# Ledger of designs, part 7: miniprotein binders against o43061

Target 1, 338 residues: o43061
Amino acid sequence: YNHSPEIQRSVYTLTGLAPSSKMAFVTMLTVRAANGENEVENTQQDWYYNSTRLLVHRLVKFKPTKSKYPVVVLAMKGIDQWKLDQLQEDGAIVKVVDPLYAHEVVDDVNDIALLDSRWSMMFTKLRVFEMYEYDRICFLDSDILPIKKMDKVFDVHQLSYSKDSVLFPPTLFYKPRRSIFWRRFTEEFAAYGLTRDDLYPYVFAAVSDPGMWHETPPPFKDYFNAGLFVFKPLKAHYKRLMALARFPKLYDNANMMEQSLLNFAYNSAGAFPWESLDWTFNGLWARKNDLPYLKAVHGKHWQPEGSLGYDEDTSKLWWDAFQEMQTYHDQQRNADLY

## First folded at step 21 (miniprotein)

Design cc4
Fold by OpenDDE base, last read:
Structure cc4 (fold): chain B 338 residues (1-338), chain A 83 residues (1-83)
Amino acid sequence: as target 1 above (338 residues)
Amino acid sequence: SKLASEVSVLLFLAAWLIRRAERLLKRGDFESALEELERALQWLQSALELARQLGDEDLIREAEDLLRKAEELIQDARQLAES
């Protein structure tokens, strides 16, 4: 029974949203646990900090990509104060947040597919859903490099239900990794202490993840990347997400961390289908042929040749952008000396 | 410190450019190699100045060593381009 995503669209009303005065770009800066074996050679460089600075620079300072919207860095507790101060100097709003540990979120941590130190804080990104001071947020991973203006990413729809629709939440099918059989999940909002009116209207939009090297444009997949998404912070949605997060079996045993959870929570066949953003807002596995269309490229483009997902053109693009940022800072330092 | 981190980033960037230039030289792209090496020199000069302000002798030495290497490679690249 292919519940065509088309049939479910008839139940929802899409309303275009105008710009709000309470919109922000949000990124997260995490403390890397030192024990990642493979980063032995570059252990001296905090690439997440460096990439976060570059992202902030592109959105706040660099004229071709400068946004009119504030940029917030959610900094995990334990980051050096001088890094936070520097990000503030770069023009970011810094908000320190406590981590969300997997053992605090999940009922049984053994249901997580990969139990390593890196996965202990995988849900910390969910702290963005508590940012109720904003009407709409675009979350970006720190390894996203804006190459054009991103402000149109906020041009999304609000989804509401028809009052006449007896919207029973559709049944989702899930398969735990160790299970041979598909299971049914029928969502009950009352189980969260929520009504339908608490949960609607909502906003959640993201870019389809091609998962590998692709043609231009990438093929659409009904699976989104959690490195860039636009949403409306709602207490009800955070409560729902945290309730679902308790059960990794629902979302592929968290195989792709928070991305698995979000793809379950905002499943196209579910009560809260995700909206597809234009692929150009999140250039995953980007190559030279994609660059003319892209507004942002996404990847660890600072990594050397021979790294997984290395591409010479995107590597050069990132290092050129990084050098521009350094040049900007050198010029500012020299200007402050006079 | 913030300053030490800045020096480290500049040294890393310079070293990255030097390595890239070495690959370009091996490919026979002497012009591009020279451009990368000249950029590396700029970063090393900034790094050296900041390292001196910090008073970190190890960072100063590293900057000076990379500077010497970049200068040697520039000379090599020029000789190869003229040959």
Scores: ipSAE 0.650, ipTM 0.869, lowest interface PAE 0.8, mean pLDDT 90
Fold by ESMFold2, fold request of step 22:
Structure cc4 (fold): chain B 338 residues (1-338), chain A 83 residues (1-83)
Amino acid sequence: as target 1 above (338 residues)
Amino acid sequence: SKLASEVSVLLFLAAWLIRRAERLLKRGDFESALEELERALQWLQSALELARQLGDEDLIREAEDLLRKAEELIQDARQLAES
């Protein structure tokens, strides 16, 4: 699988990592939404919590996939303390964060395409960009399951602007919902209180999102999935993201929540193009033929038949992993008794 | 409660194993179905013990119902394998 030749880059690669780079895997656990009355399988347990436990287990304890880097769980305020305590016992660093409400982020909440109680906190994932203590972060949604070693995901590039790019104003591209044409949004970094040099070099890498069932390998699309991305937390980039977030009309009315924003902010034709990661790090819409290649599968695989994106083989893979975690804990309890 | 959450997840896991076993029986893969059902029994026994510690009669009843179903399917699978 190769990058699309149509991707334009306004940047060039800086070689090498800093000798003492501080890397981390970071996931987020949000307050469980009220149990849906229309769910196919209404349950009393928080499956996001259990999926987060499995992700932590796979990166910390399970030898075939464990990482040498720390795993951090950003836990939204309001999660039961016993869940946080369990995640710490599982080996995660747990940090409690305040939510980012849509009405506090955007200038006009009516510019958001679909807004209900589940979407009011859609920007909370942006808290990960404030973790400046790390040199690189690999963010993962809690419904990602590592099935092979993941540590090479950090082998991405620092990017800086090319000397030719200073000939043009920094520009982003968007398509208004009532238009068949893409429009330009020219950024003025000074309006953010920033200079161009404040924003470079940067790191941002993600996996192309196929958006549907696909062949193996999936075709490349110039639109990335925000369920896994590698970046360097930088104050200037966070300030830029929060400024852009104010205007949902620029990023498809937040149709895909923070994913829409990030694809706008790191558009391949703009001043800060995203780097394409190998598809095997984030296996979206995965089926049996993908599995020999994948390092991670991405989806709510605990859900039953009839659920969006259900696949029998990835469902079994997930439940086998979950059973292995349960067996691990049983063995630890027996060891504590003896 | 932590204990109630643990019981609920074990019951869901066992139900998933039972549904998978039913599909395997329909395909004629009796050996794989029996393996899944034996795993379901083990998780259900654990869930039942925890539900009894919790004193939750609804969870106890759910665990007992799933145990009965798993045992019936094991019996059916063994009879079909003799054919």
Scores: ipSAE 0.641, ipTM 0.888, lowest interface PAE 1.3, mean pLDDT 84
Fold by OpenDDE base, fold request of step 22:
Structure cc4 (fold): chain B 338 residues (1-338), chain A 83 residues (1-83)
Amino acid sequence: as target 1 above (338 residues)
Amino acid sequence: SKLASEVSVLLFLAAWLIRRAERLLKRGDFESALEELERALQWLQSALELARQLGDEDLIREAEDLLRKAEELIQDARQLAES
């Protein structure tokens, strides 16, 4: 089915956005689910906290990667206060948020592909879409390491439509897990209590996910990673997103969690196609050959040799960055003592 | 506590560097191994100081044990580099 991306793009007007005074980097710190039995001997280290600190340090303190934009940590309720205080000391704005439980979001939780304790709060990331105090947000997973300045990630387009165009939302095709048959989804904005004008113009940009080890540069895939995206917070879009979230069958039964939902909601063949960011902003499955081009690397680079996605060069890069952060803090502590 | 967490991170970092140094030694990269071990010593000294401030005997012992290990590996690395 040759839905040429060209025809849908012809209906939208792209407008480049100037910098706003209301832009932020946002990351999320979640409570580690206690029952993570299978994560190896590193149970004593909160790597999500440690990686979040490193991300904050890179964006706020470390001169080569320091941003002019604020960094917000959305901390899930239940994080230790001393961790929140430390992140504030690191220079982050900390905002505590209540979790979004899968049973609160989804009509039938049995439609979720994986019902483990980690998946129960997967939708908490969607709280970023409620941050209406900002005109534009770059969301970052905590396991993203900035290695160059990332401020240009905000250089995205706003998509609008021609008022003279009677645009019907395109029909999307989806196949629920265990279904033999493709199903049709025709979006009805009225079902959300929204008009077309409530939903446009919009901003949503992300990096194509290679899904595995790749060549340099990675091949483009019409599927984006939800670990980094730039968007405009809009009440209408949150409302739409939450309405779609009710039905996991639409988005591969949430097989890739919120990423499945977002790839459905901002599908290239849909009413709200995603904008492709330069791959260098989200170095997934990065290797040595990618590093000269990358602005950020994305992965659990603290993991030992033998881990899935382990790479010696990116591991070294992460640990060198982590040591620099520790050195910085040791120096600050010593300076405060004198 | 914040302090206990900091000690634990430093101990982990030092242990990670020691393991990396052991791999470097096996590869015959004695210079790089020594550099990693010297860094490990620095983190362990910091960890030990903080552990003492905390008064956590278990963290103190762990830091001291890792210090001994790092020092032994430094001696081994130096001997191998001179041979």
Scores: ipSAE 0.649, ipTM 0.868, lowest interface PAE 0.8, mean pLDDT 90
Fold by OpenDDE base, fold request of step 22:
Structure cc4 (fold): chain B 338 residues (1-338), chain A 83 residues (1-83)
Amino acid sequence: as target 1 above (338 residues)
Amino acid sequence: SKLASEVSVLLFLAAWLIRRAERLLKRGDFESALEELERALQWLQSALELARQLGDEDLIREAEDLLRKAEELIQDARQLAES
């Protein structure tokens, strides 16, 4: 009996959530890993910082995309103080966080597919799940550019379970990269020192990842991009997530880093299926035809022609947005001088 | 410093626009190239002013070099558009 993910969703009650006074946009700014020798030309600019500034500017200052909700930058420890100060001046709440190193999270680091220095801190993004001061968070990667108002991204559902139903956690199937055989995982909440009541109700919503260039609209895939997600911070869910994180074999040996983990933890066939957000909130592999529909575009759009995923229209869009931000700052500086 | 970083970003932006304009010129889009170069000049002027305030001779020199390049390309683009 293939437990269809659809049958499992029928056991959950979906409740629409009203706006809360404790909602925020959150992004992560990481310490720049020394890019290897071949990325030499882009080595002078901190594009993650620059893109983070642009994201903050769009959500806080730029009238067409300005949000009513606070914007928090989770800054990894070791970022230059002047960058943090600038982000505060841009109108972000800056919170410094300690990194989560792979060796602190994973029982056997050799089970990680990519053991390079850039991914040693890949789990630092999981610090967003500890932000219990908020009822609902929309996490955004720093390479997301808002092009319309995004406030409706918070219009998600809470999933609850009926107390009258004996829910056995569904069995998930996983295949480690070096294994020919599928393995079974049956989740035991007691192994985490948690009950079902500790874990429900929950919120987790994300956008399907098309994984490549696509038609408009993109086809739905039962795999979400971890560059944008809406969730409710819960201590039980963080504890669960960290327990699962110990075993990369469960989540494709962390091939897609935290995205692999999150797609396992919130698997559609699992105990905590993800909610699908409208694709327009996270325009992955976007082209000109997508732009009229999109609320945000997602990608390293500052990269030059010839780069993987380069698109002329989205590149222009990003650079026009970046120039608008610079113009705004130049005007502010001139106004402060006179 | 914050100011040095601001100058560096403006110089990078200007250099990026110049490279884009060069590609537009090669494609025969002289009008679009001129627009990009005029924007580059604006950023370079801002960068030069800030670099002077900082007193960084290397950044001043870089800004001046890019200004010369942009001005030369503007002249080339105008000549090509009139021809």
Scores: ipSAE 0.650, ipTM 0.869, lowest interface PAE 0.8, mean pLDDT 90

Design cc4
Fold by OpenDDE base, look of step 21:
Structure cc4 (fold): chain B 338 residues (1-338), chain A 83 residues (1-83)
Amino acid sequence: as target 1 above (338 residues)
Amino acid sequence: SKLASEVSVLLFLAAWLIRRAERLLKRGDFESALEELERALQWLQSALELARQLGDEDLIREAEDLLRKAEELIQDARQLAES
């Protein structure tokens, strides 16, 4: 790429974030799509709800990981009220949001790689970008377990453009599904009804996704996991994101859902390159050797032995944390009875 | 319901501990297995009490079945540790 990410970054002024009281951790709780065949055995347990409770418990109640920042659960409309009430009791701010359906976001749904029930609402996560009441948000997937304090995740940079800087329009390359040829995309902000000044300064930071089991530390890849990211909510950026979302051909036909979109929108070669967070904030494919360094582990650690991505040490870690949460609630119940 | 969900979580947690204990027993770690089984018993007792409050006969039965299994494994673990 003639426009190396380094060149594009060199035109940006990096400024530290001033301390703001308007920072929050945000997670999303979605309604389970009924059709997941392989989750049949655990049909009685809402593991995403349970994992969300555990995340909230770690950030709000559990002293070693307790944050000074509020925790918001974006709950998709249709979740049982008692679950919402419980999350509030756990100390979360619960905000109910309408789903974003793929057919409402995308011009041609046939451009989506997978058309299943899970993918129909994949863009609901983008509702976090509408949370303009906050200066900074750290989004976390509900399957992230904090194991150390995470408050320093907000120590990211704001990227601004100097008035005197000549922005060369970044050219991104994309390959539509069934295309043999790479195509060029040159971003024009005017196409969104936006100016450069509407879009800068911005904040977007995430952790590199190793994509598989890795050594400690993981190798850096110029592709981030969308399970944890820090950003500044801005109307202009939401508008831009939704404009890009219309065209799955730009972002690998949404092969990795919103992660594909975000990696396109905040591409290192683009106008808004992502900032790399320390890998320790999002322990993907974590094993025992990673645990001393990690601040959080990310995965479906409640899954049994034999599951994809199963690891005995991280599984134990999650279940021990879950037991601690249950013990805490059991003690609270007993205290309320007496 | 919230209560039914709570019972179900406790039962699942206990069942998970029982399975972990069974693996520990196979590895010859009888002490750790006993610890896990004792924790499972605590969760099952709580689950049984809540299931009774709920009046759910199926949850009561499941709790009782898991209690029996945990007690059997505790006896096995103790015998193996003394041998």
Scores: ipSAE 0.513, ipTM 0.827, lowest interface PAE 0.9, mean pLDDT 89
Fold by ESMFold2, fold request of step 22:
Structure cc4 (fold): chain B 338 residues (1-338), chain A 83 residues (1-83)
Amino acid sequence: as target 1 above (338 residues)
Amino acid sequence: SKLASEVSVLLFLAAWLIRRAERLLKRGDFESALEELERALQWLQSALELARQLGDEDLIREAEDLLRKAEELIQDARQLAES
């Protein structure tokens, strides 16, 4: 149909990009705001740190998945220094960032569907778009586990206008929750202090999100998962993202946090369509039949049977990886003794 | 605090291995269950040593409880496999 990647490319030129010495994998380590404590909240804090360590280990030390590119951990202000030190010892570049609080980003926080302490810092992932020192970044959520080499994820395209194309007003689409009809939003780049030329060319690629259990391979859906995406950090695009972020009603009341925003901003029907990456780079709702093909599995696989999205095979895969990391460190300690 | 975090994750890992072993026993896969229980004992021994260095009575008790459970399951699995 008219929203397919083939039709959306009729106005734009795609250019394959060569490797660059300024490419990096970036993940984020967050802190949760203090609230009522319970076992799952304490475990979730530790598991974000431990899963970040595992991700770093898999990209820096574990030879079957090791990358030639640096791995950067963006650590939210307030993470204990010993955790930062450990991640640096593990081989990551660690950078501390200030959170982006929802009340500082949006005009009306009541337009956000869920407003509790867990969501108050939901936009902090947008800090990765400010890392202008890199030509291309692959962002990964910390609960992504590489199981094969990942470096080909950077084999993406730069999108430009075609020289002979007719220019049309940039239009985005959204569905207000109090309406059964989709609405149009025509962007005015001048309102962001930008021109069209400031925003092209750009890079934004991600994996289609099946949203549920699926066959192998999963069906394509015109909605991507923000747990993994490849992009070029550009000041104009960050300005645009922050301008759009002000109005959660445009992106489904931030129902999926920054994922809702990014899907709105890079919608296939808009001026900046997203590029679909090979599904094997971000294995969502993964089960045994997916595993021979996947380069990475995505999920909180440390969680016990009965949790949402639990699968016995990916759970074992994750815990085997975690045990390998622990064994690696034991062996390094023994080697230092001899 | 760093030691406490390491002990806690090792105990969780061991608990996960024990629960997996229980499922394997229910399926009648006694060999795989014993392998997972033996791995759990190794991590629990490490966790208990660190918990004792830390002097944390709650972590020591948790590690000892998991060790006891793993050892009981090992004995049960060996008897069932020989039957």
Scores: ipSAE 0.672, ipTM 0.900, lowest interface PAE 1.3, mean pLDDT 85
Fold by ESMFold2, last read:
Structure cc4 (fold): chain B 338 residues (1-338), chain A 83 residues (1-83)
Amino acid sequence: as target 1 above (338 residues)
Amino acid sequence: SKLASEVSVLLFLAAWLIRRAERLLKRGDFESALEELERALQWLQSALELARQLGDEDLIREAEDLLRKAEELIQDARQLAES
């Protein structure tokens, strides 16, 4: 039904949003070795921390990519204080958050591994949806590197419906783990303590995930990457997300972690379809031909040759950016001495 | 510690630049290889200074080994560019 922007236009109203002084970029820094699954490599360095520093630098200090909006790092409780202090010195707003454990979120513990910290880290990312002090948030993974101005990413739409519009039942689709057939799940908003009207209007926009190497531009796929998304923090939508999170079988047992949950919750065929952002804001599987267009490159570009998704041009781009950050801080130390 | 983390990042960066320079030499792009190696030397000098402040003999040795490797490659690249 609701597979394209034209279908969405005929069922729902999309309204462009004015700029707001209450917008922010938000990223998350998790505990490096909570159970060792996050960092199984023999590395001497926490690369997510270093990548977070670079992201902050590119949005706060580096003039070609600097934003006029604040940059917030949500840091899981247990991150070393010197890392938090450094990120604050780099210009981020650092907020420490309590983890959300899987047993606090999921109804049937048998549906997940009890001691799997991957699930707890995934659920803790949902804390970003509670940041109601902001009108609009661009969440981005710490392994995203801005290479051009990013502020236009906030130029998104509210989705609403007309009271005179014909609406289908609020239906989501999922595939049971051992089935090749899709099933329907019809939401009952009253079970969340909500009405349908409580959930509109809303904002949720993300970039289509190509999932593999691609031509320039990548083809559209009706499945978004959760590494970058723009949304309005709304209590009703947080309640809905937490309600859906209770049932991992509905979102492919979090096969792609939070990406699975969010693609389920904002499926284009459902009552709350996602808005497609310009692909250039989240450059996945990026290669040389993509770079003239991209505003941001997404990947673990610090990883060595031979790693999945390695590309020599984006790797060089990342390390050049890292070197620029180091030079910037050396120059600040020298200026402060004289 | 924070200082050990800074040294480790600079050593990894320098090693990455050296490996890139080796690839550029194989392609015959000697000028680009020399440029990368000169950047590696700068970061290695910084790393060595910090490693000495830390007093970590293993990090000092690693920085010195990478310095020697970079200097050897610079000499090789200059000879290849002239032949």
Scores: ipSAE 0.669, ipTM 0.899, lowest interface PAE 1.2, mean pLDDT 85
Fold by ESMFold2, last read:
Structure cc4 (fold): chain B 338 residues (1-338), chain A 83 residues (1-83)
Amino acid sequence: as target 1 above (338 residues)
Amino acid sequence: SKLASEVSVLLFLAAWLIRRAERLLKRGDFESALEELERALQWLQSALELARQLGDEDLIREAEDLLRKAEELIQDARQLAES
C-alpha cells in the first residue's frame, strides 16, 4: 500500500481541464411501498435514501473515488423535502420526477405476471432516458458503492448504421411464458413513427449479470444487469422503449421488469446490441476475491447476515464507507465552528 | 422526521458493529473486537444525544440497551485479552 495509482495519473488534473461532453452520473430515489410494515424486530431505516447519500458522497466528496462529472439524483415526487435538501447539500443535483406507473406504460396490466404495489411504479427508471440535456449518462442504482475512480465508465462506443449494410429486418427474440421455444418479433419502426436512421447512432453499454455467486472474474453471460448502464439519451430510443414496454408478454420475466425490457430492447442479436462494459464497474454477487479489481460493488450491503447475497467482506466494506461519510460530516461541522 | 431517521441509522450501525464484535470474540480476536466495540460506543453516544433531543423514549431505550450490551462485551473482551 505504498503506491497510489491516483498519484501516477494526476498530471491532467493539474491543468484543470473540463470534460468535452456533457456527461453525468444519474441515480434514482423512489417512494418506497410500505410492504414491510409488520416486521417488528427488523424496523428498516429508509436504506435506499442512506445508500443514495453514500453514493453521492463517494462520487462528489471522497477523494479516492470522486468524479469530475456531476451527480444527479432523480427523486420521485413524494420524497420528503428534507431528504432532497440533504442530497443537495451533499453535492448532488436533485431533480424531482413524476412516477411512471405500469398502467400508464402497458396496454393491459393483467399481462404483467407479478403486479403488486411494489411493482406498480417499476417503470419509473425509464425517466432517465428523457434526460436529453446530457450527451452521455451513467445510470447507477442507489445500492452501488464506488470503491475506485469510476470516470472511465464513459469510455464506450457509439454505434452507427450504414444504409448500404441492410442485413435483415429488425428482429427481436423472446421466449413466451410456458414455452421452451424462442419466438421472433419483427419491429416495424414506422409503427412508432420512426425510421431506422432515426435510431442511429446510439450508445448503450452495461455489465453482464452473473446472476449467482461466481469465480473471479465472473463468466460472461448474454444478459446485462440494469443497475448500471451507460447510454446516450435519444428521443427516438425513448419512443422505441415506450412502444416495446406496452407489451409485457414480450419481456416480462416476473423478476425485474425494467431489466428484462432493456435486455429485450438491446438484445445482442437484435438491431441495437448492448456493449459489454468491464465487469469491474458493476460488482454483482461480489466476494473477497473480487474486491481488488472492482471499481464498484453492487448490492444491499446494509442488510444483515442471512439476507440473500450476504457476504461478510462486502458488508464490512459498505459499513466502513458509511462510517467514513459520517466522520466527514462531523469534521465539516467542526470546521464551521472555527 | 430527519432527526429520528438519523438516530435510527446510527443505532443500526452500532448494532452491526456489536454483532461483528461478538463474532470476533468467538474467534478469539479480542483486539479487533474491542476496536469495533469502541466505535459502537462513539456512535451510540451520538445516537443517545440526538434521541434525547428528539424526546423519543423508544429510541432512548434502544440506545441505552445497546450501550449496556457494548459495555458488557468490552469488559468481557478485556478480561479475556489479559489471558
Scores: ipSAE 0.647, ipTM 0.891, lowest interface PAE 1.3, mean pLDDT 82

